# Ledger of designs, part 17: VHH binders against Exosome complex exonuclease rrp6 (rrp6)

Target 1, 81 residues: Exosome complex exonuclease rrp6 (rrp6), of Schizosaccharomyces pombe (q10146r442to522)
Amino acid sequence: GREALMIYRALHDWRDSVARKEDESVRYVLPNRLLIAIAASKPVEAADVFSISKQLTPIARMYVEDIVKVVQEAEKLYNEQ
Key: E = the ipSAE of ESMFold2; O = the ipSAE of OpenDDE; V2 = 0.75 times the mean of E and O plus 0.25 times the DockQ between their complexes.

## First folded at step 24 (VHH; framework vhh_7sr4_2)

Design bb4 (from l3 with A33S; at its last look DockQ between E and O 0.89; V2 from the best seeds 0.00; counts 0 for: pae E 2.2 > 2)
Fold by ESMFold2, look of step 24:
Structure bb4 (fold): chain B 81 residues (1-81), chain A 119 residues (1-119)
Amino acid sequence: as target 1 above (81 residues)
Amino acid sequence: EVKLVESGGGLVQPGGSLRLSCAASGFTFDDYSMGWYRQTPGKQRDLVADITSGGWTFYGDSVKGRFTISRDNTKNTVYLQMNSLKPEDTAVYYCAASMYFWDDDYDHWGQGTQVTVSS
């Protein structure tokens, strides 16, 4: 859907930024298929992210609250259309 | 030592069904993502299906709607139910495992089980 695509793109851009900031590969920050799952599941809290995968990379775990925030902000933009 | 042992492969007619099993040991199964990949000679491994530790499933486009991945954490086993089999499904099927849900890059691989679909 268009909503999931907007969330995906927001997460994709966010991941690029974190990868640069942390000097890591984008895959290590958040693998593509996990990114897709997150965009589809639309988590509202960190526990929702862990319900998809119990183990996150150290960087993804460090930024799990950012992931939720990015999703929520993208959903807000979608709902304003 | 991590071990992944596939079973359930064999010869089946088009339209038939097979169920693959992968018995896992040497790691905390509940925490791992599991997957099934397949390979024909001369080609790279293709994603068939993945299942995260949380039970989210992903399928390759060519098998979506026909195959179902599942896991039984009480038996440390991941399954692939293969329905409506076609000759193009003929391949060696590999079980894979990793702690993190990687994009097509698993830490551990089984030895593979042959699936052949023909009349």
Scores: ipSAE 0.389, ipTM 0.706, lowest interface PAE 2.2, mean pLDDT 89
Fold by OpenDDE, look of step 24:
Structure bb4 (fold): chain B 81 residues (1-81), chain A 119 residues (1-119)
Amino acid sequence: as target 1 above (81 residues)
Amino acid sequence: EVKLVESGGGLVQPGGSLRLSCAASGFTFDDYSMGWYRQTPGKQRDLVADITSGGWTFYGDSVKGRFTISRDNTKNTVYLQMNSLKPEDTAVYYCAASMYFWDDDYDHWGQGTQVTVSS
């Protein structure tokens, strides 16, 4: 849906930012399939992200709370439309 | 030693069904994402379906609505239920495992099982 797409775009942009910051590939920051799953599931806490994939890359794990925040902010923005 | 052993392939008529199984060993199955790919001679290996360690599923466009991927962690096995089979589904089907779910890049691969759909 439209909300999931908005979340996806927010996560995608966030991922690019982290990739540049950490000098890592976008895939290493967050694989595409996992990004899609996160956008669809709309996690509210870190445990929800780990419930999608038990193993995360070191960078994804390090930024797991930021991932959740990005999702929440995107949802808020969607609801304000 | 990591092993992925596919089974369940064979010859079926169009419209028929098959259920593939992949028995995994040598790694912590519960933590891995699993996938099915297929390949015909001279062509690239294409995603059929994959499933995260958390149970989220993804499907190739050509098999959506016809194929279902599932996993049984108590048996260290991933399955591919194939319904409404078509001749174009003919291929060698490979089981794959990935720890970090690198999209189309997997850590381990099986030897494959032949699926032939023909009248």
Scores: ipSAE 0.825, ipTM 0.920, lowest interface PAE 0.5, mean pLDDT 96
ESMFold2 (binder alone), look of step 24: mean pLDDT 81; pTM 0.818

## First folded at step 25 (VHH; framework vhh_7sr4_2)

Design cc1 (from l3 with M99Y; at its last read DockQ between E and O 0.86; V2 from the best seeds 0.79)
Fold by ESMFold2, last read:
Structure cc1 (fold): chain B 81 residues (1-81), chain A 119 residues (1-119)
Amino acid sequence: as target 1 above (81 residues)
Amino acid sequence: EVKLVESGGGLVQPGGSLRLSCAASGFTFDDYAMGWYRQTPGKQRDLVADITSGGWTFYGDSVKGRFTISRDNTKNTVYLQMNSLKPEDTAVYYCAASYYFWDDDYDHWGQGTQVTVSS
């Protein structure tokens, strides 16, 4: 949907930023298909991300709370338009 | 040693159905992503379907709506239900397993099972 697309775009931008900060590939930060699943599932807490995939890369695991925060901020922005 | 053993391949008529199974051992099955790929001679291996450790599924465009991947963590087994089979589905089908859910790479591969769709 439109909301999932906004969340996807927010996560995509966030991933690029983290990849630069950590000097890692974007796919090691968060693989594309996992990013898509997260945008669709709209996690509200870290446990929701792990429910999609039990094994997150070390970088994704380190930033799992940021992932949730990016989702929540995108949802908030969508609801305010 | 990691083992992935496919079964259920065979010869089937167009429009028919077939169910593939892949029995896994040598790793903690619940933690792994599982997938099915297929390959025809002279072509690259193509994603058919895969499933995360949490049960999220992805499908190749040509099989979406016709094939269903599933997993049974109590039996360490992943399945591929193939319905409405077409001649272009003829290929060797491989089971794959990965610790992380990568976009296009898997850590372990089975030996493959032949599926032939022909009149």
Scores: ipSAE 0.649, ipTM 0.841, lowest interface PAE 1.1, mean pLDDT 92
Fold by OpenDDE, last read:
Structure cc1 (fold): chain B 81 residues (1-81), chain A 119 residues (1-119)
Amino acid sequence: as target 1 above (81 residues)
Amino acid sequence: EVKLVESGGGLVQPGGSLRLSCAASGFTFDDYAMGWYRQTPGKQRDLVADITSGGWTFYGDSVKGRFTISRDNTKNTVYLQMNSLKPEDTAVYYCAASYYFWDDDYDHWGQGTQVTVSS
C-alpha cells in the first residue's frame, strides 16, 4: 500500500545516506529484498527486524535501531497526511 | 561440509503440479534465507522464489500465484510447490542458501533438478 511505499522510500533514502557515509555499497548496507520486507513489516523494535532476517549484514546490524526509527518516522508522516 | 540436495523434479504435463524439496546440511539452516532459482541453457539464472530466515517470501513475477515457497526448519528443508505448470517453467531448478540474504548473491547452491513441462 501507500504506507509501505512511503516507508520503502524513506528506507531507500536512508540507505543511500549510510552507504555514502560508510563508503559501502547500498546492498551491503541493506539488501533490496530485506528493505522491502522491513517496509512491509513495519518493525517497532530491533527484534522485529531480526524476526524478518535472523542474520543482518554487519553494517545493517550496527544501524538496526536507526532502521526502526526511519520506519517509525515514515509511518508518522503517513498518518499525518 | 555444506550440502544442498534438490529432489522432486521431473516431467509433467501443462497444468500439472510438482513439489520440489531441498534438503540442507552442514550449516545452521535456521539462520539462512533459502531460495529457488531456475536456469535454461544459455540464459541467466533467475529468481523463482526465496524465503527469509523469518519466513518472508518473495516471488518472481512469472510464478506469482502459482508457486509457493516454504520451509521446515525441523527438517532443514525448503520446498517449492509448483502448481499450474507451463511449458515456460521448464528449467533446471536450483536450491540456494544465503546467510545475509544478499538479494541474488547466495552462499551455497545445489546441483539442480530438471523440471520439464511438456504435453
Scores: ipSAE 0.878, ipTM 0.937, lowest interface PAE 0.4, mean pLDDT 96
ESMFold2, look of step 25: ipSAE 0.532; ipTM 0.793
ESMFold2 (binder alone), look of step 25: mean pLDDT 83; pTM 0.829
OpenDDE, look of step 25: ipSAE 0.839; ipTM 0.924
ESMFold2, fold request of step 27: ipSAE 0.612, 0.610, 0.591; ipTM 0.829, 0.825, 0.820
ESMFold2 (binder alone), fold request of step 27: mean pLDDT 82, 83, 83; pTM 0.830, 0.830, 0.832
OpenDDE, fold request of step 27: ipSAE 0.860, 0.839, 0.871; ipTM 0.929, 0.921, 0.934
ESMFold2, last read: ipSAE 0.614, 0.641; ipTM 0.827, 0.839
ESMFold2 (binder alone), last read: mean pLDDT 83, 83, 83; pTM 0.833, 0.835, 0.831
OpenDDE, last read: ipSAE 0.876, 0.858; ipTM 0.935, 0.928

Design cc2 (from l3 with G54S; at its last look DockQ between E and O 0.80; V2 from the best seeds 0.00; counts 0 for: pae E 2.8 > 2)
Fold by ESMFold2, look of step 25:
Structure cc2 (fold): chain B 81 residues (1-81), chain A 119 residues (1-119)
Amino acid sequence: as target 1 above (81 residues)
Amino acid sequence: EVKLVESGGGLVQPGGSLRLSCAASGFTFDDYAMGWYRQTPGKQRDLVADITSSGWTFYGDSVKGRFTISRDNTKNTVYLQMNSLKPEDTAVYYCAASMYFWDDDYDHWGQGTQVTVSS
């Protein structure tokens, strides 16, 4: 759907910025298929992200609350249309 | 030592079914992502299906709706139920495991089991 695509794009942009900030590859920040699953599941807290995979990369785990915030901000923007 | 042992391959007619099993040892199974990949001679390994440590699943486009990956953490085993088999499913099927879920970078691989779909 349109909402999941908007969330995906927000996460994709966020991942790029974290990768540059941490001098890491985007896959080490968050692999593509996890990014897609997160966009579809629309987590509201960190526990929801871990329900997709218990073992996140160290960087994804460090930023798990940011992941949730990015999803929620994208949902807010979608609902403002 | 990490070991992945596939079983359940064989010869089957088009439209038939097979169930592959992969028994895992040498690591904490519950913490690992597991996957099935396949390879036809002369080609790269392709994703068939994988499943995260939390049970979330992904499928290759050509097998969606026909194949189901599952895991039994009490038996340290991952399964691939293959239904509605086609000749194009003929390949060596490999079990794979990795602690972190990567799209295509698995750390451990089995020796493979042959699946042949022919009339």
Scores: ipSAE 0.338, ipTM 0.706, lowest interface PAE 2.8, mean pLDDT 89
Fold by OpenDDE, look of step 25:
Structure cc2 (fold): chain B 81 residues (1-81), chain A 119 residues (1-119)
Amino acid sequence: as target 1 above (81 residues)
Amino acid sequence: EVKLVESGGGLVQPGGSLRLSCAASGFTFDDYAMGWYRQTPGKQRDLVADITSSGWTFYGDSVKGRFTISRDNTKNTVYLQMNSLKPEDTAVYYCAASMYFWDDDYDHWGQGTQVTVSS
């Protein structure tokens, strides 16, 4: 839905930023499949992200709290529209 | 040696059902995402469905509502229940395994099983 799309876009932009910051590929930061899954499931805490997949990359694990924050912020923006 | 062995394919009429199985060995199955892809001659291999190590599922748009992917870690097996089959579903179906669930990058592939939907 529309909310999931906003979350996806936010995560996508975040991923690009982290990729540049860490000098890593966007794929390594967060594969598209996981990005889509996260956007669809809308995790509220780190455990929710890990419940999607045990297969988070080390860098994704490192940023798991940030991932949740990005989702929450996107949801907030959606609700404010 | 890593092995992915598909089974359950065959010929079925439109509207029929098939259940594919993929028996995995040679790696820690519980840690891997599993997926089903399909390919027709001369075309690229397309994702049908995948399931993470934690059980999250994803489906291609063309199969949503008709196909169901599942896994049994006690049997090291991933399944694809295919209902309401259409001629467009005709393809070779491949089982795939990925440790890190990277986009279109799987560590292991099966040899494929033919699924033919025809009147």
Scores: ipSAE 0.405, ipTM 0.748, lowest interface PAE 1.0, mean pLDDT 93
ESMFold2 (binder alone), look of step 25: mean pLDDT 82; pTM 0.818

Design cc3 (from l3 with D30E K64E; at its last look DockQ between E and O 0.89; V2 from the best seeds 0.72)
Fold by OpenDDE, look of step 25:
Structure cc3 (fold): chain B 81 residues (1-81), chain A 119 residues (1-119)
Amino acid sequence: as target 1 above (81 residues)
Amino acid sequence: EVKLVESGGGLVQPGGSLRLSCAASGFTFEDYAMGWYRQTPGKQRDLVADITSGGWTFYGDSVEGRFTISRDNTKNTVYLQMNSLKPEDTAVYYCAASMYFWDDDYDHWGQGTQVTVSS
């Protein structure tokens, strides 16, 4: 749906930013399929992200709270429309 | 030693069903994403279905609604239920494992099992 798409876009942009910041590939930051799964599942805490994938890359694990924040912020923006 | 062993392939008529199994060993199965790919001679290996360690599933467009991927962590096995099979589903089906669920990139591969759909 539209909400998941907004979340996807936010995560995608976030991922690009982190990739540049950390000088890492976007895949290493967050694989595309996991990005899609996160956008669709709408995690509310880090545990929800790990429920999608028990093993995250070290950098994804390091940023897991930020991933959740990006999702929450995107949801907020969606609801304000 | 990591090992992925596919089984369940064979010859089936159009509209028939098969269930593939992949028995995994040599790694912590429950931590890995698992997948099924298929390949025909001279063509690229294509995603059929994969499943994260948490059970989230993805499917190739051509098999969505007909195939179902599942896993049993107590048996270290991933399954592919294939229903409503079509001749174009004929291929060698490969089991794959990935720790971090890389996009279209897997750490380990099985030797494959032949699936032939023909009248």
Scores: ipSAE 0.845, ipTM 0.925, lowest interface PAE 0.5, mean pLDDT 96
Fold by ESMFold2, look of step 25:
Structure cc3 (fold): chain B 81 residues (1-81), chain A 119 residues (1-119)
Amino acid sequence: as target 1 above (81 residues)
Amino acid sequence: EVKLVESGGGLVQPGGSLRLSCAASGFTFEDYAMGWYRQTPGKQRDLVADITSGGWTFYGDSVEGRFTISRDNTKNTVYLQMNSLKPEDTAVYYCAASMYFWDDDYDHWGQGTQVTVSS
């Protein structure tokens, strides 16, 4: 759906910015297929992200609350249209 | 220490089915992503199916709809149910495991089980 695509794009942009800040590959920040699963599951808290994959890379775990925030902000934007 | 043992391969007629199993040991199975890949001689390994530690599944383009990956964390085993088999499915099938869900790469691999689909 359109909502999952908006969330995906927001996460994609967020991942790129973190990869640049941390000087890491985008895959090490958040692999593509995990990004897709997160966009579809629409987590509301960090525990929801861990329910998809119990192990996150150190950088993904460090930023897990940002991931949830990005998802929720994208959802709010979608619901406003 | 890590060990992945595939079983269930064999000869089958087109249109038939097989169920592959992969018994895992040497790591905390429920924490790992698991996958099935296949390879024909002279070709690179191709994704068949993956499953995250949380049970999310992904499938390769040519097998989706015919194959189903599943896991049983109580038996440390991942399965691949293969239905409507075609000669093009003939390959060695490999079990794979990784702690992090990398898109197309895994840290540990089994030795493989042969699947042959022919009249």
Scores: ipSAE 0.493, ipTM 0.779, lowest interface PAE 1.7, mean pLDDT 90
ESMFold2 (binder alone), look of step 25: mean pLDDT 81; pTM 0.816

Design cc4 (from l3 with M99L; at its last fold request DockQ between E and O 0.89; V2 from the best seeds 0.75)
Fold by OpenDDE, fold request of step 27:
Structure cc4 (fold): chain B 81 residues (1-81), chain A 119 residues (1-119)
Amino acid sequence: as target 1 above (81 residues)
Amino acid sequence: EVKLVESGGGLVQPGGSLRLSCAASGFTFDDYAMGWYRQTPGKQRDLVADITSGGWTFYGDSVKGRFTISRDNTKNTVYLQMNSLKPEDTAVYYCAASLYFWDDDYDHWGQGTQVTVSS
C-alpha cells in the first residue's frame, strides 16, 4: 500500500545516504529484498528486523536501530497526511 | 564441507506438479536465507523464489501464484512446491544459500536438478 511505499522510499534514500557516508555499496548497506521486507513488515524494534533476517551485514547490523527509526518516521509522516 | 543437494526434479506434463527439495549441510542452516534459481543452457540464472531465515518469501514474476517456497529448519531443508507447471518452466533448478540475503549473490549453490515440463 501507500504506507509501505512511503517507508520503502524513506529506507531507499536512507540507504543511499549511508552508502555514501560509509563508502560502501548500497547492497552491502541493505540488500534490496531485505529492504522491501522491512518496508512491508514495519518493524518497531531491532529485534523485528532480525526476525526478518537473522543475519545482517555488519553495516546493516550497525545501523539496525536507525533502520527502525527511518521506518517509524515514515509511518508518522504517512499518518499525518 | 558445505553441501546443497537438490532432489525431486523430473519430467512432468503441463499443468502438473513437482516438489523440489534441497538438503543442506555444513553450515548453520537456520541463519541462512535459501533460494531457488533456474537456468537454461546459455542463459543466466533467474530467481524462482527465495526465503529469508525469518520466513519472508519472494518470487519471480513468472511463478507467482503457482510456486511456493518453504523451509523446515528441523530438517535443514528448503522446498519448492511447483504447481500448474508450464513448458517454459523447463530448466535446471538450483538451490542456493545466502547468509546476508544479498539478493542474487548467494554464498553456496547446489549442483542443480532438471525439471522438464512437456506434453
Scores: ipSAE 0.874, ipTM 0.935, lowest interface PAE 0.4, mean pLDDT 96
Fold by ESMFold2, fold request of step 27:
Structure cc4 (fold): chain B 81 residues (1-81), chain A 119 residues (1-119)
Amino acid sequence: as target 1 above (81 residues)
Amino acid sequence: EVKLVESGGGLVQPGGSLRLSCAASGFTFDDYAMGWYRQTPGKQRDLVADITSGGWTFYGDSVKGRFTISRDNTKNTVYLQMNSLKPEDTAVYYCAASLYFWDDDYDHWGQGTQVTVSS
């Protein structure tokens, strides 16, 4: 839906920023299809991310709380529209 | 060692069904993403379907709505149910496994099983 698309775009922009900051490929930060699954699942805590994939790359695991916060912020912005 | 063994391929009429199985060993199956790819001669290997360790599924455009990937973690097996088969589904089908859910790359591959759809 429109909410999942907003979350997807927020995660996509966040991933680009982390990739530049960490000098890593976007793939290693968060693969595209995992990003899509996260946007659709709307995690509220880190455990929700691990329920999609038990193993995250070291970078994704390091930032898993940021991923949840990006999702939550995007959801709040959607609900304000 | 990691081993993936596909089975269930064969010759089938258009409109028919097949169920492919991939028996996995040598790793903690529950932790891995699993996938099915196919290849016809002269073409690159194409994603058919894959499934995360948590059960999220993705499908190639040409098979969406006709094929279903599933996994049974108690049997260390991933399946591909193929319905409404068409001649263009003819290919060698490969099982794949990876610890991380990559978009376009898998760490381990099976030997493949031939599926032929012909009338």
Scores: ipSAE 0.528, ipTM 0.792, lowest interface PAE 1.5, mean pLDDT 91
ESMFold2, look of step 25: ipSAE 0.469; ipTM 0.765
ESMFold2 (binder alone), look of step 25: mean pLDDT 82; pTM 0.821
OpenDDE, look of step 25: ipSAE 0.858; ipTM 0.930
ESMFold2, fold request of step 27: ipSAE 0.473, 0.509; ipTM 0.770, 0.780
ESMFold2 (binder alone), fold request of step 27: mean pLDDT 82, 82, 82; pTM 0.825, 0.824, 0.825
OpenDDE, fold request of step 27: ipSAE 0.863, 0.874; ipTM 0.930, 0.934

## First folded at step 26 (VHH; framework vhh_7sr4_2)

Design dd1 (from cc1 with D30E K64E; at its last read DockQ between E and O 0.87; V2 from the best seeds 0.78)
Fold by ESMFold2, fold request of step 27:
Parts: structure tokens; sequence; C-alpha cells
Structure dd1 (fold): chain B 81 residues (1-81), chain A 119 residues (1-119)
């Protein structure tokens, strides 16, 4: 639903910012299909992200705690409507 | 030596089913993403389906709902169940493996198995 879409958009924006900061392509920061899976799974901790893929891509692994925080903030905004 | 060996291809009528298998060796299978791609002459290889090490699955638009990818980490094998086959599914099907789950990039490829869907 709308909650997964809000999370997706938040992750998409976050990925763009990291890609600019690291001077890397957005898909190198976080592949699209991992982004989609993360938005759907709604991780609450880093272990939840690793349960999607044991070998997270290098940048995604570096920023795994950021990813969880982005998800948590998006969920908070959804619930506060 | 990394080795990916596809099997299960053949000739089948439209509406029929096939199951492809890919036996893998030479790497820690449960840590890798696995996938199936297909190629017709004159075209690039297209994603059919792939599966993360954690069991999340993704499908190409033309096969979703008809094909199912699965993996058995105890047998180091990935499968593709192909139902409701159409002439458009005719292709060489390749098994692929990757350490990282990139969108469009796989590290290792099998030799392929021919699937032909024809009356």
Amino acid sequence: as target 1 above (81 residues)
Amino acid sequence: EVKLVESGGGLVQPGGSLRLSCAASGFTFEDYAMGWYRQTPGKQRDLVADITSGGWTFYGDSVEGRFTISRDNTKNTVYLQMNSLKPEDTAVYYCAASYYFWDDDYDHWGQGTQVTVSS
C-alpha cells in the first residue's frame, strides 16, 4: 500500500543523496530490487536487511543503519498523518 | 572452479510445463544470489527470475505468475518451474550466480539449456 510507497520514496531520496555524496551511481549505492524488498519488508534493525541478502552491496552495508533509520522515520510519518 | 550446469530443457507444446535445474559448485552456494536469464538469437540476455540468498524472488514482467524460481541450499541447486509456456518463451536459458545482488550484473554463467515451445 501507501505505507510501502512512502518508505520507497524515502529510500529513493536517501539513495540519491548518498550517491551524490559518494560520487557513485544510485544502483551501486542500493540496487533497485533491494530497495523494493527493503520497503516491503520494513526492517526494524540491520539484521532484517541482511535476511534479504547476506552479501549486501558494499555501500549498502556501509550505510545499513541509515537504511533502517530512513525506514523508521518514514513509518513514523505515515502513522502520524 | 565455479561450475553451473543447467538441465531440464527440451521441446514442449504451448500450455505445457518444464522444470529447469541448475547444479552449482565451487562457491558457498547459500551466500550467493542465483538467477535465470534467457536469450534468443540477436537479442541480449533478459532476466527471467532471480532469488536472493535470503529467498526473496524477482521476475521479469513477461513470466510473472507463470514461472517460479526456488533454491535448495542443501543440494546447491536452483530451479525454474515454467508453467503455461508460450512460443515466446523459446530461448536458451542460462543459470547465473552473483556474490552481490546487483540489478543487472552476474559474476558466473552456465552454458545454457534450450527450451523450445512449439506445436
Scores: ipSAE 0.628, ipTM 0.826, lowest interface PAE 1.0, mean pLDDT 92
Fold by OpenDDE, last read:
Structure dd1 (fold): chain B 81 residues (1-81), chain A 119 residues (1-119)
Amino acid sequence: as target 1 above (81 residues)
Amino acid sequence: EVKLVESGGGLVQPGGSLRLSCAASGFTFEDYAMGWYRQTPGKQRDLVADITSGGWTFYGDSVEGRFTISRDNTKNTVYLQMNSLKPEDTAVYYCAASYYFWDDDYDHWGQGTQVTVSS
């Protein structure tokens, strides 16, 4: 849906920024299919992300709260349209 | 120590069904994403389906709606139900395990099982 797509785009952009910041590959920051799953599931807390994948890459784990925030912010923007 | 053993492959008519199983051992199965890939001679190995440790599924475009991936953590087994099989589904099917679920880069692979769809 449109909301999931907006979340996907937000996560994608966020991932790129973190990859540059940390000098890491985008896949290491957040794998593609995991990004898609997160966009679709719309987690509201870190536990929701871990319910998708019990193991996260070290950097994804480090940024798990930021991932949730990106999702929440994208949802708010969608609802304000 | 780590072992992935596929079973359930064979010869089937077009429109038929097969159910593949992959028995895993030597690692904490419930923590891993599991996947099925397929490969024909001289071609690249392509994703058929994978499933996260949390049960989220992904499918290759050509099998969406016909194949179903599932897992039973109590049996350390991942399954691939293949319905409405087509000749183009003929391939060696491989089971794979990924700790971090980073796309097509899996940590462990089975030896594969042959699936042949032919009249």
Scores: ipSAE 0.866, ipTM 0.932, lowest interface PAE 0.4, mean pLDDT 96
ESMFold2, look of step 26: ipSAE 0.565; ipTM 0.811
ESMFold2 (binder alone), look of step 26: mean pLDDT 82; pTM 0.826
OpenDDE, look of step 26: ipSAE 0.758; ipTM 0.898
ESMFold2, fold request of step 27: ipSAE 0.604, 0.615; ipTM 0.823, 0.827
ESMFold2 (binder alone), fold request of step 27: mean pLDDT 82, 83, 82; pTM 0.830, 0.831, 0.830
OpenDDE, fold request of step 27: ipSAE 0.847, 0.847, 0.840; ipTM 0.925, 0.925, 0.922
ESMFold2, last read: ipSAE 0.612, 0.619, 0.623; ipTM 0.826, 0.832, 0.834
ESMFold2 (binder alone), last read: mean pLDDT 82, 83, 83; pTM 0.822, 0.831, 0.834
OpenDDE, last read: ipSAE 0.846, 0.846; ipTM 0.925, 0.924

Design dd2 (from cc4 with D30E K64E; at its last look DockQ between E and O 0.90; V2 from the best seeds 0.72)
Fold by ESMFold2, look of step 26:
Structure dd2 (fold): chain B 81 residues (1-81), chain A 119 residues (1-119)
Amino acid sequence: as target 1 above (81 residues)
Amino acid sequence: EVKLVESGGGLVQPGGSLRLSCAASGFTFEDYAMGWYRQTPGKQRDLVADITSGGWTFYGDSVEGRFTISRDNTKNTVYLQMNSLKPEDTAVYYCAASLYFWDDDYDHWGQGTQVTVSS
């Protein structure tokens, strides 16, 4: 629904920022379908992200805690509206 | 050496079922994303279904609700249960494997198994 879409948009924007910072493609930071799965699963800790896919790219692994924080912050904002 | 060996293809009537299997070797199976693609002559390979190492599944629009992908990490095998088969499902079906779950790219491919749906 609207919550998953809000999380997806937050992750999408975050991914663009990391890709620019690291000078990498967005795909290498986090492929689209994995981004969709993360938005739907709503991880609360890094282990939840690895439960979707045991292997993350080196950049995604480096930022896995940020991924969780982006999800949690988006959920908080959704629940406050 | 990475090997993917498909089996279970054949000739089936419309409305019938088939179960495809892909036996994998040469890599740590439980760490890999696995998928099934299909191709008709003169066309690009199309996604049928894939499954992450953690068990998340994705399906092509034309097969969702009729096909089910699954994996058995104890047997290093991925399956495609194909129900309610239609003539449009006729194709060569390929098993694919990749360490990372890419949207449209896989590292390893099998040789394919023919599925033919005809009266």
Scores: ipSAE 0.463, ipTM 0.760, lowest interface PAE 1.8, mean pLDDT 90
Fold by OpenDDE, look of step 26:
Parts: structure tokens; sequence; C-alpha cells
Structure dd2 (fold): chain B 81 residues (1-81), chain A 119 residues (1-119)
């Protein structure tokens, strides 16, 4: 749906930013399918992300709270439309 | 030693069904995303279906609605239920495992099992 798409776009942009910041590939930051799953599931806490994938890359794990925050902010923006 | 052993392949008529199994050993199965890929001679290996360690599933476009991937962590096994099989589903099917759920890059691969759909 539109909400998931908005979340996906937000995560995608965030991922690009982190990739540049950390000088890492976007895949290493967050694989595409995992990004899609996160956008669809709309986690509210880090545990929800780990429930999708028990193992995250070190950098994804490092930024797990930011991932959740990006999702929540995107949801908020969606609801304000 | 990591092992992925596929089974359940064979010859089936169009419209038939097969259920593939992949028995995994040598790693912590429950932590890994598992996947099925297929390949025909001279062509690239394509995603059929994969499943995250958390149970989220993804399917190739051509098999969506016909195939179902599932996993049993108590048996260290991933399954592929293939229904409404078509001749174009004929391929070698490979089981794969990925710790971090890389997009198209898996850490481990099985030797493959032949699936042939023919009348």
Amino acid sequence: as target 1 above (81 residues)
Amino acid sequence: EVKLVESGGGLVQPGGSLRLSCAASGFTFEDYAMGWYRQTPGKQRDLVADITSGGWTFYGDSVEGRFTISRDNTKNTVYLQMNSLKPEDTAVYYCAASLYFWDDDYDHWGQGTQVTVSS
C-alpha cells in the first residue's frame, strides 16, 4: 500500500545516506528484500526488526534503532496526509 | 562442514505438484535465511523463493501463487511446495542459505535437484 511505499522510500533514502556516511555498500547497510520486509512489517522496536531477520549485518545492527525511527517517522508523515 | 542436501525432485506432468526439501547441517539453521533458486543450462540462476529467519517470504514473479516456501527449524529443513507445475518450471533447483539475507548472494549452496515438467 501507499504507507508501505512511503516507508520504503524513507528507508531507501536513509540507507543511501548511511552507505555514504560509512563508506559501505547499500547492500551491506540493508539488503533490498530486508528493506522491503521492514517497510511492510512496520516495526515499532528493534526486536521487531530482529523478528524479521535474526541476524543483521554489523552496520545494520548498529543502526537498528535508526531503522525503527525512520519507519516511525515515515508512518507519522503518512498519517498526517 | 556445511551441507545443504536437496530432495524431492523428479519428473512430473504439467499441472502436477512436487515438494522439495533441503536438509541443512553444519550451521545454526534458525539464524539463516533460506532460499530456492533454479537454473537451466546456459542461463542465469534465478530466485524461486526465499524465506528470512523470521519467516518472511519472497517469490519470483513466475512462481508467485503456485509455489510456497516454508521452513521447519526443528528439522533444519526448508521446503518448496510446487503446485500447478509448468514445463517452463523445468530446471535444477538449488537450496541456499544466507546469514544476513543478502539480495542475491548466499553463503552456502546445495548441489541441486532436477525438476522436469513434461507431458
Scores: ipSAE 0.848, ipTM 0.927, lowest interface PAE 0.5, mean pLDDT 96
ESMFold2 (binder alone), look of step 26: mean pLDDT 82; pTM 0.820

